# Designs tried in a protein design chat: miniprotein binders against q56419. Part 4

Target 1, 326 residues: q56419
Amino acid sequence: MEGRTLEEVQEEVFKRHGVLVPKKELEDLAKALEEAGLLLTEKVEARLKEEEEKLKRERPMRLAGLSYPEGEREARAFLEAFRASYPGEGEEARVLLMPHLEPSRVPEVYGAALAALEKTPPPERIYLVGVAHRPLKEKAAALPVPFQTPFGPALPDLPALQALDALLPFELFNTPLAFREEHSLELPLFFLKGRFPEARVLPLLVARRSPELGEALKVVLRDFPGLLVLAVDLSHVGPRFGDTPLTRTLAEEARRRDLGFLERLAEGEPEAALAFLGANPTRIDGVEVVASLLPLLRERKGKVLAHRLDLEAPTLSAVGAGTLVL
Below, E stands for the ipSAE of ESMFold2; O stands for the ipSAE of OpenDDE; V2 stands for 0.75 times the mean of E and O plus 0.25 times the DockQ between their complexes.

## First folded at step 13 (miniprotein)

Design t13 (at its last look DockQ between E and O 0.33; V2 from the best seeds 0.00; counts 0 for: pae E 3.1 > 1.5, pTM E .325 < .8, other shape alone 15.217 > 2.5, unsure alone 48.848 < 70, SAP 115.881 > 70, grease 1530.391 > 1400)
Fold by OpenDDE base, look of step 13:
Structure t13 (fold): chain B 326 residues (1-326), chain A 104 residues (1-104)
Amino acid sequence: as target 1 above (326 residues)
Amino acid sequence: ERIRLREPQIVVVTEDGKRYFLVSDPYGVYEKPLVLTPEALFLLALLKGDPELAKELREIAEKLAKLGVKVVITVEDGKVEIVPGLSPEEIREALEELRERLER
């Protein structure tokens, strides 16, 4: 629907609430919205277009120096420290589920992912499927450009991306701005690029379940084999997510749901994993990704390598993270 | 002129028992969020032409009112007060928290 006029809003507020909002206040709000880039004016459109044009060339690091080191030497030491945080051994992965949470919160979970990657032969390409935390125009999207990392650029597999696009009922190369700051790709990509420097990447985002994506990927994977990575977090509970502060009961429920989800995936029963969550009251992040990738997850048996429910003390909230190999 | 709104990212922040809505560019191109009162957010929803969002915000406002969170619908002085109360730093922290929330 086309937006309303300020006058229409003024009239509606008056009709509904008996309050006459001064037109000047609505104008001031509109101006503030424009300054925040929330009003689609010519100036805002021009700036958005400029940023989109930049993303046609490369995706710069956004979390370098924050979530991981910018320098290659320091980044390698970072990888080694994370690997050391997981005392176990990995398994060979054909499908890797790993977190995209801030690495410092769940180091051993990322360490488990690295352990799995140590047992995995270097893939020609990595299908990196993240969660869209920003709006997409379509159910899923890809950005067919180099992603910068401390280990050099992760280069896109353009032939495989094109093959995928051709099989989808929607344009895959949509919403480039959604990738600009998307950590669900950037954080796992750091670990993946560090382990497999020569692998090409298909950076994919899922906003809503797309069964078409899983079916298309199943076809593409025949001609373009590679490692499938689901970069997903698990439960999100506490005040940041609309719950009460974390309690023992809430934490137990979050863990139960996380582990019950991962275990059913490990059994090769992704539909049972989704069904187990029901309405997803603990807000498992990876639901839409898993729901999109069902054809690739069915009948694949694997192992849960790690799980953590990490408390964010300032907000009394917690996020679940896990590592699963299939 | 009809106002075309982008899909905003909206985060609820509670400070000193008051709820504020941080409204930001969903793609982070614009780094400065808006801090909106529930009233301003309601106006935003009306501008967007999203009756479901307007209803949801109303329900949130009503729930908040029931929880003793005075949704100061101070429509009295008409001021869509962009709540001057959050410092740029607090807004940035709240945005970082928002980013982290979107990133987590």
Scores: ipSAE 0.604, ipTM 0.816, lowest interface PAE 0.6, mean pLDDT 86
Fold by ESMFold2, look of step 13:
Structure t13 (fold): chain B 326 residues (1-326), chain A 104 residues (1-104)
Amino acid sequence: as target 1 above (326 residues)
Amino acid sequence: ERIRLREPQIVVVTEDGKRYFLVSDPYGVYEKPLVLTPEALFLLALLKGDPELAKELREIAEKLAKLGVKVVITVEDGKVEIVPGLSPEEIREALEELRERLER
């Protein structure tokens, strides 16, 4: 996009407000912006290019020692503790919906996912579809590199990724930097790699709903069968998300929205699930992924295994998480 | 003479009834956020040359003049909002830096 000069900003403020902002204050702001990496300068661009080139080789762990253990032995024990947090039985999944919320906040929800994986024959590959928390250049993206885990690298399914890219009206491999800190892939991948160590992965992000992605994936899944994973969270309510403080009424609404959404998906009715949310007043973040993947969700029936709306006392807010098998 | 701004990630925090904006690199490559007042954030929007963003931020500022703070920070857990995309340590560092700047 086209920038502005400090003089243009100074003039605009004067015209609108009758105040002449000293040029030094604008210069100080610009300097601070560059030091924070917020300007398109040669120095910032070089730094960003360097980080991008690293991500074109591999995606390192960012959450080891924070959200899960770094060592393989401890990571294996961590998986088993999470499985034990869910006393129920799983069901075989062709499609699995699971959260990307901090695992310690919803242990039984991740445990339910593990229970489903126990009943699922090891797939050749996993289509892991997360939610982009950083800007993408397109509606969706992939990063065709190994993702490091405590269980070893999760290797990309390059033939399937290339087939997907060829079917899309945009370049699929478009924003490597968006994967750098993306927990919606890293957290679910920890659990998936621990249970399916030989499966290859298609690590995918959705920023905005893309019908083209769902149609292309339908074709690719026919030729490259595997497990489809929707790594999404549900309601986001409370002051962190622009609401008033959490009340019993808001929490009950969030639970109703979460469960109603999941139950309609479980009936093979993804359009009805989206319609049920309307304007999405509780900010279920799974909607863009579901809306992208409609062709893969229609008529596929299954079961909701777990749900929790987890409270954040310090922020008077809550986030919902669920496990659905189809 | 032309300044070209990247799209920032913006996090809102409240301390002692005042609202602050933590502005960071959208991809987290530059890990330390910039702490801005509402006035500085408005200037940032004008530097970007985005008239719709500048209008939206002005409207928000007008609404804030009428409404109280909607973000709650409990004293027991500190005076910072826990927000997506930043760790508690990053928020504390940004607030410490802000306090130092304001008291210079």
Scores: ipSAE 0.296, ipTM 0.653, lowest interface PAE 3.1, mean pLDDT 81
ESMFold2 (binder alone), look of step 13: mean pLDDT 49; pTM 0.295

## First folded at step 14 (miniprotein)

Design t14 (at its last look DockQ between E and O 0.60; V2 from the best seeds 0.00; counts 0 for: pae E 2.0 > 1.5, pTM E .467 < .8, other shape alone 9.906 > 2.5, unsure alone 55.389 < 70, SAP 79.046 > 70)
Fold by OpenDDE base, look of step 14:
Structure t14 (fold): chain B 326 residues (1-326), chain A 86 residues (1-86)
Amino acid sequence: as target 1 above (326 residues)
Amino acid sequence: ERIRLREPQITPVTVDGKRYFLVSDPYGVYEKPLALTPEALALLFLLKGDPELARELLREAERLIEKGDLEKALERLREAIERLEK
């Protein structure tokens, strides 16, 4: 719907509530909304377009110096420390499910991912599928530009991205601003680029389940083979997510759902994994990604390497993270 | 001039016992959130003409707000939504 005028709003409030909102108050609100970039004025549209045009060239680091080191030497030491936090050995991955949670919260889970990557031959390309934590115009999107990392730019596989776009019923290259600060791609990409510096990347986001994406990717993977990475978190429970403070019962339920989901994926039964969650009452983050990639996950057997339910003490909330190899 | 609003990210917060809604750019291009009272948020919904977003925000508010000052805020939001649906 086209937006209303300030006068129309004033009239409506008066008609329905008998309250005359001063025009100045509405003008002050409109101005505050413009300053916050929420009002589409020529100025706001111009700035948004400028930021979109920047994202046509490259995606800068947003979490360097915060979640991981900016410098290459320090970044390599960071990778080694995370690998050391997982005492086990990995397995070769054709599909890797790994977290996108703040790395410091679940170091051993990222360590397990690194262990799997050590056993994986260097791929020509990585299909990196993250979760859209911001609105997308379509069910899924891609950003076909270099992503900056401490190890140099992760270069896009343009031929494979174009092949994927051609098979989708919607424009794949939509909503570039959704990628600007999306951590579900940036955090796993740090580890992936550090391990496979020469691999090209297909950075993909899923907002809603798209069966078309999985079918299209299945075709593309035949002509453009590579490593598939699902960058997803698991349960989100506690006050930050609308629950009561974390209890033993709530934590046990979150773990049960996380592990039950991962185990069914490890058995090659992704539909059973989704069915097991039902209404997803513990809010497993990766549901829409898995639901989109069913054709690629069917009949693939693998192993759960790590799992953690990490407590965020200030909010008495917890987030599940896991590493799965298929 | 007709006001065109972007779809905001809205986070309910309580400061000193008062309920506010932080309204921000969903893509972080603009870094400063706007703290709105329930009344100001209702006006934002009226300006946007988006009853679905209003319902979503109302549900989120209902989940987060303990009983007291919330009723009045929710009532105002409900009233604003009802106004948009009519």
Scores: ipSAE 0.665, ipTM 0.823, lowest interface PAE 0.6, mean pLDDT 89
Fold by ESMFold2, look of step 14:
Structure t14 (fold): chain B 326 residues (1-326), chain A 86 residues (1-86)
Amino acid sequence: as target 1 above (326 residues)
Amino acid sequence: ERIRLREPQITPVTVDGKRYFLVSDPYGVYEKPLALTPEALALLFLLKGDPELARELLREAERLIEKGDLEKALERLREAIERLEK
């Protein structure tokens, strides 16, 4: 699509409203749009291409020094502190649901995930499925490059990724820029790489539910067995998310929705878990991932190890996080 | 010279009772948003000349709009999209 000239816009406004917008005002808007990176000029296209090409080689740490330590020694101490915050024992996981919320907010929930990983034989690969917070060109995407961590690079499982791509009705490697700031992969990966340093990774994002993804993954997992991780958060309630300020009633509703969702998943009933949420009034962010992965969740029973609805006092809001083993 | 737009992210905001739209790079490569009045946003859609992209932007804005106060701004954007399609 080629767009319009400033003169064409000026003429259209005059025809529709009888007002001549000064050419300078339109030029100022165009300049501001370019400075914001919103025009397809030679300069903007070059900058976007440069960033995209960097992401086709590797995905660097973006949260080191913010959410977890940058150095390996400090990162190992950080990992062990989180394990210690969960006093229980884990269970072996074939599927693990864990959060992507800021780790310091829900330490025992991440600790429960670590406890499960202690009971889990080291997998050859981890299917890490996060939630796309930026637009994808398709319903789902992957980025087949090393993801840097304080424990060394998490290497992609290229044969498994290629097999998955071949089974999908769309290009899997479709939106590298969407991974640039995606914490739903980076935060869980820190814990997973720390426990399974030799495992390869399939870093996957879901933007919109894709039954095709779940069916394809069922086939790929048969040939390339590994650990399936759903890196999702639960309820999002309060003014930051479009509600009134957090009340006891809203918090109780969010907790009830979170636990009811997790319990139905633990019974091997993912369709019932989705139906329980209805219109998803507390905005559980895992629904599109679960809806995509139904074939992998059906009839798989397990246990909820931890849950917290964590308060964001400055915004009078809360976010739920949980750990589920199947 | 013809203006070609990227798909922006749009976030409605209200400051001191006045409505604006923060328009930004959806992938964060360019970090600073551009604050537009509703009138300036309409000019952006005319510059774009792409009604399907405009509908996509409205869907994203709708997901980000706080209930109540900004509903009228959203309807104005939807009307602008409809006019571009006619």
Scores: ipSAE 0.423, ipTM 0.715, lowest interface PAE 2.0, mean pLDDT 86
ESMFold2 (binder alone), look of step 14: mean pLDDT 55; pTM 0.309

## First folded at step 15 (miniprotein)

Design t15 (at its last look DockQ between E and O 0.52; V2 from the best seeds 0.00; counts 0 for: pae E 2.6 > 1.5, pTM E .397 < .8, other shape alone 9.501 > 2.5, unsure alone 52.665 < 70, SAP 94.769 > 70)
Fold by OpenDDE base, look of step 15:
Structure t15 (fold): chain B 326 residues (1-326), chain A 90 residues (1-90)
Amino acid sequence: as target 1 above (326 residues)
Amino acid sequence: ERIRLREPQITPVTVDGKRYFLVSDPYGVYEKPLALTPEALFLLALLKGDPELAAELLERIAELLRERGDPEKAREILKELERLLERAKE
């Protein structure tokens, strides 16, 4: 849609509400919007283009020194501590569902993922499918560049990415800026690269369910076999997400939905898992990812290794996290 | 000059007992969010000319006004929302 002028807005407000907004207030708002990068000016467009051009070369770490250590030695100690937080043994994974929540909140869930990876033969490539927490131009996207990690760069599998793009009805390589700060890829990738340093990666984001993605991936996986990783969180409940403060009842409902979802996935019934959630009132964020990957999840039986509903005390909110192997 | 707006990320926040909306760059290239009053957010919706966004923003404003104990004003905003939604279908 072509943008409106300040005068058109002023006139519309006057016509609708009988209020004359001073032109100066509209100008001040426009300036503030430009400073926040929300107004598309030549300056803003140039800066956005510059950041996009940087992302054509590599995706730098954004959470190093915050969510995980930047240094390789410290990063290895971090991995070991997370693995130690899960007392169980893992199982071989062909499909791994793991969280992308802040690692310190759910260490044993990441530990369970590491336990599964210990039992998994090193894959040639990892299909890492995250949740787009930022708008995508298409239902799904990929960024075909090295992702920086403390263990060195995670290199893209360009042949497999190209094969995937060729099978999709939309351009796969869209919205590079959506990857710039996307933690749903960065956090899982830390653990994956630490365990499988030689594996190539296909970093994928899903914003909306794309059945075409699952069908295309099913074909690509024949010629380009690898580990499929779903980097998804579960329920999001409490004031931060539009609910009342966490209560026992709300927490029990979140856990019920999380576990009911994971258990149905573990039974090889992803459609039943989606149907179980219905309108998704506890806001499981992995729904669109699972809905996109149905062809790859059907008839695969597995096991739930870990689950946690973690309280964020300052907001009286909670997020569910789980680890599932198929 | 026609104003072209990017799609913002909008987060409701409460500061000193007052509700604001943090409007930020959807991709975080610009790190400083803009704190908007409900009135300023309404103006933003009008500037964008996006009836869906305008509707969403009006709904959020109506919720804020209800919470502030101004249900009449909330009803007026909801009525305006309905009008905007009807126009978006044309």
Scores: ipSAE 0.653, ipTM 0.810, lowest interface PAE 0.7, mean pLDDT 89
Fold by ESMFold2, look of step 15:
Structure t15 (fold): chain B 326 residues (1-326), chain A 90 residues (1-90)
Amino acid sequence: as target 1 above (326 residues)
Amino acid sequence: ERIRLREPQITPVTVDGKRYFLVSDPYGVYEKPLALTPEALFLLALLKGDPELAAELLERIAELLRERGDPEKAREILKELERLLERAKE
């Protein structure tokens, strides 16, 4: 966009309010904006292009040593410990819903996902659908590059990604920078790659519901069968998310919303699951993903394996996580 | 010289009892956010060249300045500004 000159801004303020903003204050604002990377200058553009070009080659680990171990040996022990945190048995999944919350907060929920993977034949590919926490240029996006993990690179399924791109009314490979810090793919991928080291991956993000994505994926899955993973969290309640401090009533409502949502999905009724949430007052994270993928969720019955509403004591807030197999 | 802006990520915060807006690179390439007052955020909107948004923000900021002597009313005005600014991100 063309923007404005500092003189034009100064004139507009004076016209509207009768106050002359000193040009020095406007100059100081512009300088601060560039230092924060918010101006389209040659320096900022070059830095952004450099980071984008790196992501067009590979997506490096960003959470190794923070959320999971960097070394392969330690990473395998980590998987075993998480599996042990869930004493139950899984069931075969054609579709798996699992969290992307910090693993140490909900170990048995990730353990339940591992239990489901134990019962699931190794797929040729995994359709990994996360939630975009950064803006996308379109409703959804993919990044067709290797994602690094402690278990080696998770290789992209390029033919399936290209088929998907061809079926969408928008460019699928539209926002590489949005993947740079996206934990909703990285955290589930650690567990998935650890259990299915030879599976290729379609790393997908949803920002806003896209019925076109679900329809296109239904077509692509026919020719490129694989495991569909919805990497989503559930309720987000408390002051960190715009509520009053967590109360027993708010926690009970969040749990009710989480379980009601999951149970309706488990009955093969994704439209009813969305309708149950209404305006989504507890901010369940998975709504836009489920709304995009309706054709893939209808009439698939399954089971909720685990759920936790995890307390964040320092913030008086909580986040829900669950494991569902369909 | 025309100022050309990237679309920022905006997060409200309170510092020393006063409301600010952290504006940052939405992709985290530049890691340090910039803390803006409501008045500075209005100037940001003018720099983007959105005259309808800028006029709306100017009226809200002027209302806030007139209510500065009533802290609870000032907080309500800032909350309204937050809602308007969230709409402007679209």
Scores: ipSAE 0.391, ipTM 0.716, lowest interface PAE 2.6, mean pLDDT 86
ESMFold2 (binder alone), look of step 15: mean pLDDT 53; pTM 0.313

## First folded at step 16 (miniprotein)

Design t16 (at its last look DockQ between E and O 0.07; V2 from the best seeds 0.00; counts 0 for: pae E 10.6 > 1.5, pTM E .289 < .8, other shape alone 9.5 > 2.5, unsure alone 55.254 < 70, SAP 92.696 > 70, placed apart)
Fold by OpenDDE base, look of step 16:
Order: structure tokens, then C-alpha cells, then sequence
Structure t16 (fold): chain B 326 residues (1-326), chain A 98 residues (1-98)
């Protein structure tokens, strides 16, 4: 190990914390870290490179058979059941905000998204903007490959992706491994592909606010028109997220923030929506996405179709989800 | 027990050092777990958590070296230990903290 020896680490831990970790435990830990891909050995680097090379061809399903059915017939029945869970009618969307939470937790919210898609003319392309739950090298990224779905592959719009890349001050096609298991794209894409089988997709992730992305997309949308989809969740509250167990007060605050955010977006005031959240104490997931897309959200009026704060009972935690059309 | 208090204090120190070394979320989660362990009085879980924190501290110490990609290991508590995953889920391995 060209780094600190296990003996040096042992000595440092002992000096700092007064704990003597047995050398064998450090060896077992180093081995476990290598086997967990956390220690960059030649073997780990080779495997990471192999996985990156796979993602140059396609992005396979990761949640098929878990979050949604793998088979097309069963997947169609799944879509129909989710649509049925929302009793309302949708509205035509030019911008759709929808969740990326586990579908079974918020079926009516996904149902509302499907209702909106029923009233939306089939787009040539879908700009699908998700949240990066894994580190990106840049503020945003894209993966210009087919995404597998039960309805067949969602094909990338390469011309539109290239046009977007050309307008960004950073390389758009960065961090392919961040897409490998990113559910914020996979789960919404299931519903979108099921409704619009012929639409091409621009799978985008945002890790941190990129005003450049919104300005670039505004230009690209002129030459490459399409549906903009924000795949974002809302408040994250409770012990899983560093809070006390969910109380009535905490739930009311989460709902207040979620609805106050969505309502201001529905009024066409995305800056007011962000300002309303302030330090974002309930951890609304979609903040960095909305902050990146301000030029596309300004002056667009719309409607909140659904909202839910869903309790995860085992952790006494809750996540907010909503559907908004603009 | 006095031992559990000492362990929890050590956990807090390790978490503080992790905070300083750039993993504030993990440090907070570990601090909260340490506080829960102090309240619940489970020495076995506290020892498991200490070992996990020591592992994370070791990782944080090694983070300055080009050899550890540990930006944010996903550490999920599982029966008998922790599941450690790399940031991209290419590797998933249970750390049995026996």
C-alpha cells in the first residue's frame, strides 16, 4: 500500500482516540474495503472501467421486478392500475413535475402524472431531468445511450443532446456510473415510455444548481421542442433524514413547504418558490433541479394535480411527492 | 454503563473528525446513532457502531490518498453488521462487525 501502512493507521487511531485496533481487524477491513470497491486497487479500477464501458452501449433496468413489472403485459396492467388510482382528469403539460419515489408509496401521484400525459400530445422528445443521488463530476450530466424499459428501449435524442453539450461550459457526458442505479430517471421513465413509446429521451441528472443548464435548454428547446419533465421528490423528514420521529407538527410543516413550493411554481414564480424554502429545513429534493431550470419555469402558469406526504412506518419518516403541470 | 458512555464519547469524537474531513452527513448519522445507543443502553450495538466509525475514520484518514474513492460510502445497517457500498453501487459487501 503506497499510502499509510496499517501500522501507521493503527498508531494514528491509538494516538487520537486511545483505541488499539488489532492489526488483523485492519487487514480484514482493508480487504473488506477492496471487496466493497472502496479501495482503488488495479482490480477495482478494472471493474469500474468495465462497468463504465457497458454504460456506453445501454443502461439496463435495475428496478424491474422490484418497483415495476419486467414483462410488458404486466407493465401495461401496472400503468393502468396507477392511472386508475387517480380519480381526476389531467391537463395538457408542457412541463411536468412528477415524483421519483417508489411508485407503490404514492400511486395516486403517479396516477395524476399519467392523467396529465393523457391530455398531452405525443412529444417528439422528452427532457427528463432527475436528481443525482450519487456524485457527479460536473453540476449536471447526461447519458447518451438507450435506457431499457419493459416497453422497449428509450432511445436518446443524440442531436438534441449534442446541441445541449455544445452550449454548456462543461462536458455534459460525464460520470456515466452515476446513471447505473439512479432511480430518479428509471422510475419516471417507466411511466413516460409506457405513455409515449416513440418519444426520444434526454436523460439528465442535476447534482447542484446549474443556471447554465436552464439557459442552454431554453435555446435547445427552440430547435428541438419537447416535453420537459422534472423528476423530483419533495420534503424528506424524520429519523432517516436527521429529524425526530414524525409528529403532527413536523408533518404539517412538511406539507406546508411542499404545497407552498408547488403553488408558487404553478403561479409561474420559481424564484419565489425557492425563496419560500429558504434553507430548505424539510429537505425538498427538487430544489437544485428547479434552481437549474428557472428560465423554463418563469411565467408558466399551471396546476397542482396531486400531493402526498407518505409515511414510512418502520423508520417513522416521511417523503413528500407531488404532480404539477405547467 | 460507564463503558457505554466512554464509547459514545469516542463515537462523537470520531464523528466530529469525519465532519472536519468532509463527510458531514455520515458524521451526523453516526452521531445520532451514538446518541440512540447511549439512550437505549445496548453495548453490543454500540461496539458495532464504534467499529463502523473506526472503519469510517480509517477511510477518512486514507481519503487524502489517491487510493480511496471514498467520497460517500453508502453504509446501510443490516442484521449482524453493515452493508457497505461504493458510491455507484458497483460493489456491495456486508461488513460483519462481529
Amino acid sequence: as target 1 above (326 residues)
Amino acid sequence: SEELKELAEKLKEIAKELLERGDPELARELLEKAERLLKEGDPEEAEKLLRALEALFLLALLKGEDRIRLREPQITPVEGGFLVSDPYGVYEKPLALE
Scores: ipSAE 0.164, ipTM 0.613, lowest interface PAE 1.4, mean pLDDT 84
Fold by ESMFold2, look of step 16:
Structure t16 (fold): chain B 326 residues (1-326), chain A 98 residues (1-98)
Amino acid sequence: as target 1 above (326 residues)
Amino acid sequence: SEELKELAEKLKEIAKELLERGDPELARELLEKAERLLKEGDPEEAEKLLRALEALFLLALLKGEDRIRLREPQITPVEGGFLVSDPYGVYEKPLALE
């Protein structure tokens, strides 16, 4: 159609199809097609901007009624049930590693985290570090807004977040939309807010390892003490993750790598824990977070409280989850 | 000509669903002109119209989604007429609760 008049197009249509289309109808349709295409692109962009603007004010619950109860009373009962699924005692945590896997899949692992929180003095703030499942504009990001929970809003620690942002070589508040669906913050936060209702939160995501983040957090934690939480899962094995079907041998290897990783962290040796994984053949997703936070994990000894490699029967795949206190 | 009739039938099906879930004023106007074009017009113009209707369908899906859930990424080719964007993510890997 480019380089031809409407009359020439009209003639070509008649030649090819035996149909004579009036010039006015061709003009109207060409305009309508261009306008519809542009308008639809603008509508999609406007909707994404609207969602982004909402996230600059608050982060709503997205898993209430799916992964945990929406109502406060039911949510409290849910916490108690999860604590009961772990028969052991906790230990005080200055650093807590806990999962972000669907809670019903690993109830005793979340229960172990609750047991640790029972032994932990209520902090002024929680540094909650999850794994970005959507791309970030930078290696890491934060969202300095209230996160809604059944126990009320988890309020951001704005002074600590601003101090962290000032120490980084990149803008920390860089990708609001990446938080929209991020369960690695929402699921652990449910448990943390339920036990520490007065704590403020620094909701952080890591996409790629950032030594700068760990060094900056070491400085910020000195001035703004709090609980550091690594909200990470462990091995991912089986066909859903690009492997052969899950075999006893693959499951045993995944469990060995999970426990070896956690045990080396518990000895205060995070570099040894990373070296133990090598190329990370079982795809432990906590690696980028641990690699970012080395200064906060070195020489900090603790204990592995729980571990499960949970089977996804429909996909013949499995995901590991653990609870570690340091 | 038989190909144009088949496309027109597919467009009518998409249009009915789009009117329920999208911007009905724009969709109806576009569909009325598209039906005349498909009976009397060029396959190239019909293809542009199909791409515009697919963009309207994507917009309707965006308005209809109000709960988070796991889903596979939806990938639709775009040129300059619409943007394939999913508020839940547009990537190869599915969103996992892991």
Scores: ipSAE 0.005, ipTM 0.206, lowest interface PAE 10.6, mean pLDDT 76
ESMFold2 (binder alone), look of step 16: mean pLDDT 55; pTM 0.376

